# Ledger of designs, part 2: VH-VL binders against q59010

Target 1, 255 residues: q59010
Amino acid sequence: MIDKSSEIARFSGKGILITPKTLEKPLLKWEKLEIILYKDKIVFEFVDKTIEVGVEDIEDVGAELPKKVIDIAKSTLEDITYHSSIIIKSKEFGNVMVGFAPETSIYGKAPIDNFLRKLFYILLNKKEVKILYNAGENSENTKWENGFLTFIKKRIKDGLVTKIEYRLVVEILDNEDSKIYDIFSNIKDVEIEEKDVDGEIEPVLKILQVKDGKDIISYLYTKDKKVRLFILRYMVILLDYKYIGILRYLQETVE

## First folded at step 4 (VH-VL; framework fv_acimtamig)

Design b27
Fold by ESMFold2-Fast, scan of step 4:
Structure b27 (fold): chain C 255 residues (1-255), chain A 123 residues (1-123), chain B 106 residues (1-106)
Amino acid sequence: as target 1 above (255 residues)
Amino acid sequence: QVQLVQSGAEVKKPGESLKVSCKASGYTFTSYYMHWVRQAPGQGLEWMGIINPSGGSTSYAQKFQGRVTMTRDTSTSTVYMELSSLRSEDTAVYYCARDWTEYSYDLYYFDYWGQGTLVTVSS
Amino acid sequence: SYVLTQPSSVSVAPGQTATISCGGHNIGSKSVHWYQQRPGQSPVLVIYDDSERPSGIPERFSGSNSGNTATLTISGTQAMDEADYYCQVWDSYTYVFGGGTKLTVL
């Protein structure tokens, strides 16, 4: 069905390879970088080296760049007004952070965000979750449901053109029927809370939404800790949800 | 409705400079990028560059780097394209075109085009 | 620099289906947009994001994009469809156009 060798997305710009060893180099600098995303792997092409890892070895997306790396850009007059990072598990180097920035600032954050939308699609689509939808004290749902993260293509008409928006949702499959919970829109607060998930106390995402004046509280559990991290990064980077509980969790988790 | 209205036809001599205008109306001028694309007689479309009307930042195709300058005037909702050191091969119809909406996702296309400005460069 | 390849011309009889190809290395990973330019007129967007139609564009216009080839398809081709057609992608901070295809409806 899907050709795994076909390129899904490409980012062109400047980048910097960050490890404890490279941070000690006197000539560490931002240099030309191509990032190529495939369904099963990601490739970082620098001028003199290529790093390739499977997508399962992506550890983090959008982590803060070290101060030294930002200072290097300022001292070399490299424009990194808009930048991001990807942390990978490399066989050769261990955990490695790749910082990257577009060749020009004219498009703002769009080149980064467009690449990251494709990356988050690969990292989050079809990942297993458990959800307690609308589970406040006066709620109708009190049972955990098994489901998957997925992206819905929304078409929004604006004048002559129909604009496409891809929205993350939770999909529950039951006897070929599809039930969709949109828990990532109209958000008023998000925090991480310890909750009983099928007899075990686990950290879960607690999401508060307000729809037509009604409070909807939902809890989302992911068995894979990286999926929870990727959801939080997605919310901060692409949905601009900067609630203090999320920001604190991200700082403590990626110390 | 969205409309892009360009300045009239120009006749120039080699070595002169060209300045074409494109006046936007029917939308928030600073919310959409603007491009310049040219087309030589009987030839295809050739992208020249982009301007962000909000901050005035620009990016140009490598072929035109050093010869082209794009500017805007937010008070009149007008973008300008200036091309210097004109040669006969610069004879073309020059178009402004709107790009990038706030809902765009990997979608870099031109949704509205100006009527074009014919520029003839001859001795 | 990225290059898009189109046939220079395509001919079709009225009422038949016209197909215009746009070749590019791994173009299936990019969003392809198509413009129609009638003689003496400005280009008009007819397909964006591989297969989406702007308001006002007839349903007989459709698009696809896979592997190394994107295709614009015009079913039930009419005389009014005679025009030059250009494909376009974004690559490495530049906008890349194909060379254009002249559609003739005999």
Scores: ipSAE 0.013, ipTM 0.596, lowest interface PAE 7.5, mean pLDDT 86

Design b40
Fold by ESMFold2-Fast, scan of step 4:
Structure b40 (fold): chain C 255 residues (1-255), chain A 123 residues (1-123), chain B 106 residues (1-106)
Amino acid sequence: as target 1 above (255 residues)
Amino acid sequence: QVQLVQSGAEVKKPGESLKVSCKASGYTFTSYYMHWVRQAPGQGLEWMGIINPSGGSTSYAQKFQGRVTMTRDTSTSTVYMELSSLRSEDTAVYYCARGWIEYSYDLYYFDYWGQGTLVTVSS
Amino acid sequence: SYVLTQPSSVSVAPGQTATISCGGHNIGSKSVHWYQQRPGQSPVLVIYDDSERPSGIPERFSGSNSGNTATLTISGTQAMDEADYYCQVWDSYTYVFGGGTKLTVL
């Protein structure tokens, strides 16, 4: 059971909720907003209203406002200087735009980065995938393994400060022991390739890594269209991988 | 295929109320907005309002605020438009029309229209 | 409130190119959609997002949008294209239609 007081993350910022009802308003303004992330929902607390969106109702996530949304809002938004904005689309409320101001001018935290890492955690954790690990020309591995997306807590040292980061990995359960494939570290190249998965040609993510001087090529597939979209958003937004193949696949996937 | 089927023509007296239905089929009802647009005889198209069938949220054109109410029934994939305090100027063909639920691209258009419901308001 | 201006009528000979304009302040920054309405029928979407054609709409229909004018172009105009044409934009959380243009093919 999810405890209503058991929050995963809380972020203060400015945002706007776009719904059919707000289409009656002549001016769209950034409003004070508290975002509370739970495992099963996101709560948007505005001064005059509270909006809850179930995780299962989330259709898309982006870290930057699309150009057309910016163009539409340009004449109504008072301040468009927010470069990092979250678009959360749900069937109930349409799109939600959330902008964040930096907490400090020079050494400020990026609250949106930590929020997005935790958001992707709830969107992707324990989702089923198929993986063909280390299946390049110099490998004999040709068998798809069934597994799950999961996150490990990785500690990164930055001088005397230890940063905790959620890192996406693939977990294979083989009876008593879990096996973890880290295919998102030390990436040299990423492509989208059509491949035979259980008798059907499907788009799969082809990832080339260099580990200890050796090339490792892996293929990742998920049946769920939404999980596929969230994996690509994760790679573009949090891993900063903006390969042309990913952008083309993303366009095809969101149709 | 996508179809929007509206209720039949009505004749009303001034001061009465009107309720028109629009039954959707051939797609996921809750994945698209539904709009109501009217057209007076020999005149152009006039947008009245929008409903989100998923949550039931509505927004109405200022001209119709206070007189129009839009509702839906998800079990029958049907939207309703009720217009109260009818005047002779409300004589028109009333259309339901499907719209996209997406802001990532500028997709604020009506891709499928119902056949229209003629409403005549006369004393 | 935002206003879209269309000519009330346009005449064209069969096989010739018809152009229908839709004027609006800085309309080039908006997405323009076009609807065809034949007498006694419901409107039909013929162009969306300035220049995109829905499935089933002939290639002779095209659109453009820049500056203060959007244009619907019908090449090789046929008698069946005779209809009223409406442009439409979204502005300030409402849906704005042009006044409509009657296309006559004579």
Scores: ipSAE 0.000, ipTM 0.392, lowest interface PAE 18.7, mean pLDDT 76

Design b49
Fold by ESMFold2-Fast, scan of step 4:
Structure b49 (fold): chain C 255 residues (1-255), chain A 123 residues (1-123), chain B 106 residues (1-106)
Amino acid sequence: as target 1 above (255 residues)
Amino acid sequence: QVQLVQSGAEVKKPGESLKVSCKASGYTFTSYYMHWVRQAPGQGLEWMGIINPSGGSTSYAQKFQGRVTMTRDTSTSTVYMELSSLRSEDTAVYYCARGWTEGSYDLYYFDYWGQGTLVTVSS
Amino acid sequence: SYVLTQPSSVSVAPGQTATISCGGHNIGSKSVHWYQQRPGQSPVLVIYDDSERPSGIPERFSGSNSGNTATLTISGTQAMDEADYYCQVWDSYTYVFGGGTKLTVL
């Protein structure tokens, strides 16, 4: 039994369970779905089935839905242009994709993005990283720093109201002084590069920013490959950073 | 300066239809949603529905589905709310209220309100 | 159908702190907005996104939201604060208002 009073976020709408077996069903259709997020688990409540997995068993967020699933939605859902997915690791089915879409088109992508913002917070907050900040040509910074991902609250004035933006940053733990590196704003380009990380060649995220008219190149490494995937999904989905290198990487790594 | 100016008070009989207007000025009309909220005498606020002035798409509260229709005219920056099959319990002040959009945020609130239109439904 | 519960009335003396509650199941996971409605006037947004103030709203207005209760707090309450106060959330594609609280400053 789930503790609904401790829930962090909830998505209500239409959903579809995607497995090799369900894709071949003649009456496969989008149906009522509730997605309930807790700090340590996620629950998918369909009309006739409930699926519960730990957060550690979430494999991907925002992967492309199969063509058949999109075609079914176009015939039954008003707002199929706004949909998303979560891939989970299931003991019974292997990797399972849950597609979901808002019940009404009027809010566009917002109900999806609001749920995913909470989900990415759970998936990324306090995750360990290594960063090589401002390590461009002739940079004096040659040593990786140990830190973690976190979110800071940024306020942007807009008329009578202030827009609140929760911004992903890197916080450093390795030194006695706490440092925050903002490498996810004012981005000019992003790519994946093989680089030496403490003696091993690893794929790292290479981020090029412009700060005060000057180029800053930083490299970000995560030991957990899912964290890197979640960072890239976050950037594409919520920050709208659709760089060719990221899109190519996401296509190659999706199972 | 943002302004929402509504049509004047109306007196209706049961079974008739109501059409209230709300003229917007001081901002880009198609960049914000418009809502209709009513308030019966001495009672609280009740949300009726929402319209996207850009495409004209609408969504209505379950209670009003089938009786309410929301439309807009982009050339005059005006939204309309029609309520059919009026009953005495539809006596209320009807407000239009602006909802902010722009971006994927959990900001479902009303920042500017019209002055209200009193509708009295009596025999 | 989601329901927000507010006390029907709250009374405070001038200069005292007024506290208006808004109860809802797991309301702490939602964004709560607050409106002030003076007699014969349209509602005015006084708090949005749990604790943010629109431009022009005095600092004595503050908000919080945790667990099953959101709270509007008015410190140093003045006669001009006498009004009905409504909390509001978005739930499953609808906008839900509390029943309203009449604040009397006497």
Scores: ipSAE 0.531, ipTM 0.791, lowest interface PAE 2.6, mean pLDDT 86

Design b52
Fold by ESMFold2-Fast, scan of step 4:
Structure b52 (fold): chain C 255 residues (1-255), chain A 123 residues (1-123), chain B 106 residues (1-106)
Amino acid sequence: as target 1 above (255 residues)
Amino acid sequence: QVQLVQSGAEVKKPGESLKVSCKASGYTFTSYYMHWVRQAPGQGLEWMGIINPSGGSTSYAQKFQGRVTMTRDTSTSTVYMELSSLRSEDTAVYYCARGWTEYGYDLYYFDYWGQGTLVTVSS
Amino acid sequence: SYVLTQPSSVSVAPGQTATISCGGHNIGSKSVHWYQQRPGQSPVLVIYDDSERPSGIPERFSGSNSGNTATLTISGTQAMDEADYYCQVWDSYTYVFGGGTKLTVL
């Protein structure tokens, strides 16, 4: 049944399956598991069970683990250096939370960074957004463009060195061309602002970038509350942006 | 299991329009692009265009601009390709193919292909 | 528009290594993908992102890409590998295929 030819990535580590049923048990234990990321689902292979979750059923990532689980994790002497959490809604279990800690690589690789990069790819790729690019107070740009989120793999030659950059961008498809807006690089500030989107007042992401010494202000809207959440989680976790506007929104939205 | 099932073979006359369907199953329909690629008898593969099933956004190869239209129906997980003003050189097997992007433009590829629809255009 | 050049045919003895080239201006700065098409069948992705192999594709298939040439390598070639092979890149908001190479195993 499992389509392994659409597999994006595979990770080994330890995790805890947290459901209402398992939280009623007196002991929770870290268990070995394989996490397999597909374009449209995540598969959690424990020794004695397999859990498959569609991307549309994932409700949050990077949320804080319950205090009981944190206390258990801290009290173990297992060699667990990194961990992340995923909050998943599943038909079988209701709400499912998986804490995952990739095993330490003997080669010193940072497996959690690679895992999170792939995870955000499957959560954000091809999600529909509306963008108002370079639309500060001094701009005549008042028309929202329809687009979608995607990632750019850019090869940049710098003398004898070729570096690869992976960046989240907004892509607009037109009849004869595609436009790409990079609004997640060189960010100076981020805020959530109420703005008119197609005749309705909606919360939008206001992103201030600095390019060639000039300020560029763009607004990003998505109707899907989960996509909004995942964008903000991406910025905090992978881009290390700790702007107060983002933190306030996350606190208000995911209480 | 991912499957792309296309409509059956068609015979058309020059000047007519063609509409081929491609029904997707075994994955989340709106999470992948769908492409149309054709292959004339004994010739190579030729990309025609792309549709994003989520929003319905499309982009077509310049050669087919003005003659091709791609649409989708999310309730049936089906994409359609319509080609108008048919000519004998449009005789080909037409494939739908699922599109991937791992990190962006330079990684776009086709991981699953439909079985193909043979279209013969003759007078 | 961008052009990919492949040899029309390549012949190899069973068990030997087959090498199929895909030439393009500065192709090493692009990601190259490879498809196998057996007679009367749909294409099958065998290599993506220059050198990555989809699940289910034998380890004897490998790829590389540098400068102006990308290469598909099939080690220990078998009769079942007889097929047309196409390279593919993305360029200028379009998808470009090579002309295809017919691999014969004799």
Scores: ipSAE 0.000, ipTM 0.426, lowest interface PAE 14.2, mean pLDDT 77

Design b60
Fold by ESMFold2-Fast, scan of step 4:
Structure b60 (fold): chain C 255 residues (1-255), chain A 123 residues (1-123), chain B 106 residues (1-106)
Amino acid sequence: as target 1 above (255 residues)
Amino acid sequence: QVQLVQSGAEVKKPGESLKVSCKASGYTFTSYYMHWVRQAPGQGLEWMGIINPSGGSTSYAQKFQGRVTMTRDTSTSTVYMELSSLRSEDTAVYYCARGWTEYSIDLYYFDYWGQGTLVTVSS
Amino acid sequence: SYVLTQPSSVSVAPGQTATISCGGHNIGSKSVHWYQQRPGQSPVLVIYDDSERPSGIPERFSGSNSGNTATLTISGTQAMDEADYYCQVWDSYTYVFGGGTKLTVL
């Protein structure tokens, strides 16, 4: 079992604290950073300061770093080829962005992605959603089902290697049995659409999948805007769905 | 079919430099990392560093930083490990070993190993 | 620096089950790989990603990883399994090996 005090994941590398105040510093620089993830909190250990916030105070993951921050890395000859960010609501510093990068570029984005898989698990697991599964023209599912996000273990054989992936799915809990909807695999397109959700017009995620040569259209609603953002960031960063309706939504709602 | 063939045993004196080669065959040379791992007599395995043959980028274990250099020659599918300022403590079998270049830490293991090169450093 | 702890030796009778532990802080959150090294030979990968077996490795080899301990299990142990066994993880841009366990059969 996982104890709340037990470490879930750790990232070691280079980091930079981004606030309006730190952007004014003439000697702002990338420095050593440890990020430690627990079930209910995240800790950022810089050389001279430690920032600790609850998971509920994480506002965004994977937002674009400011150009000035990237330029600093180039001018100091830091090896910052791959990078990411976490935006937090800090009591000590207000809203801040923590940029982070691997100590070496030789492993590409893998050190970042390894940490982010565990972070997205914490941010998305057991979050409540409503779903209309396979609800295109002439569909059987015309009523929103209440459920939650979860992750399932998948074994994928790729040549001589068996890969273990934990994939996001929607679980509907019945009194007798659970039902799983896999709407995040074999995706052809993703859009944001206004749709009637239990009598209110709400933005929903419209996902088009291809299964056995047939199109499956599903709609996913989440009341919490942050959960919707985290789903979209998860899809772009970890599922590599970069050139679809997701980019349009992220461009309009986040910077 | 995958083979990693290393250069032969060497005897060196303290202060000299060592250069070991590892010739790869049976796969696309630039599609996998290459590592160097050593083992002192009767002791365990110790990772020294990694090279990406595609771009020639390297990363070394902190203990060897400043003394070790890894290079490759794509025309001969060969990687090299050079260790300078040798000490008696550097007496070991030196292995090259293949690793994945995929963007997944879960697969950072060594699937094929060279036969090893015994290096003896003695006065 | 991350440290992996293995027992220095394990002894088992032929046909019995041998278990070799690999201890590390929160090792259950990492992927553990296992190597077999027979005297005078190069290491051979026997388990990767906690419990996956490479082609050619007998099914009597299995692995698990949870909490602070990863385990290599060899069922129906044979004389040919006498070797040193090493666990390995990736941590903070380095590849960390355990100290190795000498398995003696009989």
Scores: ipSAE 0.717, ipTM 0.864, lowest interface PAE 1.3, mean pLDDT 88

Design b61
Fold by ESMFold2-Fast, scan of step 4:
Structure b61 (fold): chain C 255 residues (1-255), chain A 123 residues (1-123), chain B 106 residues (1-106)
Amino acid sequence: as target 1 above (255 residues)
Amino acid sequence: QVQLVQSGAEVKKPGESLKVSCKASGYTFTSYYMHWVRQAPGQGLEWMGIINPSGGSTSYAQKFQGRVTMTRDTSTSTVYMELSSLRSEDTAVYYCARGWTEYSYELYYFDYWGQGTLVTVSS
Amino acid sequence: SYVLTQPSSVSVAPGQTATISCGGHNIGSKSVHWYQQRPGQSPVLVIYDDSERPSGIPERFSGSNSGNTATLTISGTQAMDEADYYCQVWDSYTYVFGGGTKLTVL
């Protein structure tokens, strides 16, 4: 018989559901949690309840947990040295946060990162963008190219083995040819800047790269503000980019 | 270059305890995790647990929880596996095996294995 | 608890292609690794991350993984390939091995 399951990824560990109402509960605690990712939905299986939302209702990934939730883990001796969060849209409470942490800290952040790589693939793959490639401050280039985000396989040799990494890039379909812009490698700086996008001032990502000794400045726009947020979260979490401008933007935007 | 050398074969009686060593060389000892995997005669491979040599943190398979203890000595680049309350079904070849780790991920496979330590538990 | 299922034995004529299956629920969403173990010897990693070969492993060895089945393929099978083969995945903080397949080259 055929198995009907289509799961993309699964995270097993401990978790906590955070809403304004649950933050005031005296028995709020970290408990067993399974997170199951499908192509079109994500499922959070707690001990006493299951929460299921479409991926379009995911609002944020990797936001900082409230201090009270960290304090609960400390008081109950739960190890959450490595943790993350997913914010989903709730019909009753607006945005709710699911905090989660691995069952054991022995693997560092790898269990979280492995799950989040697949989640970011679902959230970012094939999302429409506009790009101004190699358009530094002295450039008169004002023509935005239409494209989409995608992931490419990179093979990295490490001793006797080759590791596979999936890297985010921008793909442009230009008539009969496609071209790829890698604007997320060899980054020297990243900022958020207001820029004219087809006649309207919009916040865009300004990415400075160094390639073959040359500075390349590119601007990336997304119509959906969540896609921009997900790109920044991807950079901070999976590429380990800790530029102050990004961190300030994330603090101001998701508070 | 990379070598994992285990202690020699042992014969034990039921109820006794076992301690096997695994000495690593040819790489930075604290940069890779170490696992213990056993194999009963004519049977398959069974994972027992993992140790991080850097901090000494451990995680064990549920079946061995309460009976197994893994430790390390960074000065000698050696890991140890102790198994208590031995039973005849603990007769097996015990392997140490190296697991890759990096700042951003664990590769979740075993690239180098020790030569194995045969442990016979009989009355 | 996650379970991997392998056939207990596979026989193939010299020079022919051997295929060894590894069944698991949604195994295509996991990374599958394969080990070769000759009698009296330690296991040797022959395939990692579904289809990658470590340095020193002949190109005759290849792997695939999709849906509920991962497969180890050995083309141009030689007598030296006689061994037990084990598949392995990581699931929920544990390392899970298949039961092993004995490959015989007749």
Scores: ipSAE 0.374, ipTM 0.741, lowest interface PAE 4.3, mean pLDDT 86

Design b62
Fold by ESMFold2-Fast, scan of step 4:
Structure b62 (fold): chain C 255 residues (1-255), chain A 123 residues (1-123), chain B 106 residues (1-106)
Amino acid sequence: as target 1 above (255 residues)
Amino acid sequence: QVQLVQSGAEVKKPGESLKVSCKASGYTFTSYYMHWVRQAPGQGLEWMGIINPSGGSTSYAQKFQGRVTMTRDTSTSTVYMELSSLRSEDTAVYYCARGWTEYSYGLYYFDYWGQGTLVTVSS
Amino acid sequence: SYVLTQPSSVSVAPGQTATISCGGHNIGSKSVHWYQQRPGQSPVLVIYDDSERPSGIPERFSGSNSGNTATLTISGTQAMDEADYYCQVWDSYTYVFGGGTKLTVL
């Protein structure tokens, strides 16, 4: 059994296990759920069952709940105003979606977002990427740089207190000096584009930022399709970037 | 300067109801949550519940569910806490305390506190 | 329900370092906040988010949080620091306080 002191994050609330078989039930019931995140695994503790998978078996985060689930919640007056989902590949149950929502909506999306910040850290930190930074018209950056996704500490002043937020960035290691590319702030537009990456045409993330009054266009490539999906989910959920190109890509690529 | 000013001390008999007020000033009333926390004589702090002054939504600690009601009046920037069916064990200093309202930062602390209202429940 | 454990009392001489522990299961995965309460007065926030100081709180107050223990440290303790200290976390839609520690400076 895993040492409980290694727990990274926990979500407490209500949840629902969604599979093709459970969707055939006339009434889907939200029940008490604890989601416990560890460095290498995630555990879903329902009242009558526990589902445990390695983080490598997390397939998606924040996918839309099925219409039937939303409709039943509305008809039974179950408060899921704020909700999210995690799709996992389970050895016991196959691919399943776990929908979850806080016990009360008074805190808005904060209970969900706080848990998802830790989850995205586990899913994205230290993942390999290729970046072509500031590659718009008249750009001198014509070669892809190898790097890693990481998070940096941002301090946001609010009255007498300073709020700490961890923001996703790209880190390039050249010898022992690190260079940080902040491509996820001050975003004007995001789209997915086919581009030549080391001789292969691959989908890449095209990010348009406005920095010091000038447009900066950067391209980001990940070999792992799930890392690209997690970046897009992170941008939509935690950065509130709901550009139509991202939303359509998520619908078409995921289903 | 942020100030939370509470109503004065009260003496109640078992079975009666208590209503304490907390008047806020020095900030935008609807931009922060308000909490109620009590402290029995010689004992520690105990959270009772939270109200969002924007919209009036509430959530209460399980121990007080069914006995406590929190309300607000935005025109006077005042929050109220009503506790019914009083028992001698409800003798305590009752505090209002300002809390976080930002959905994205995960801060669940109390930055400003009222001066407290002593409520004595005895027969 | 989540429980926070504090020692009931800690005594230090003036100028010495006081440490007040706050024990909780996997407390290192939570944000810990600390309050100072002098007799007859309201609590005052002295540390938030494990280790941050509000404006106006002296630098001699510091905090840490790891594993199953959070710690409030007061360096160069002064007579004016004599008070009850409470740790606090948010857990499962409730706000949980420790039982409080009485700091005596003598």
Scores: ipSAE 0.589, ipTM 0.806, lowest interface PAE 1.9, mean pLDDT 87

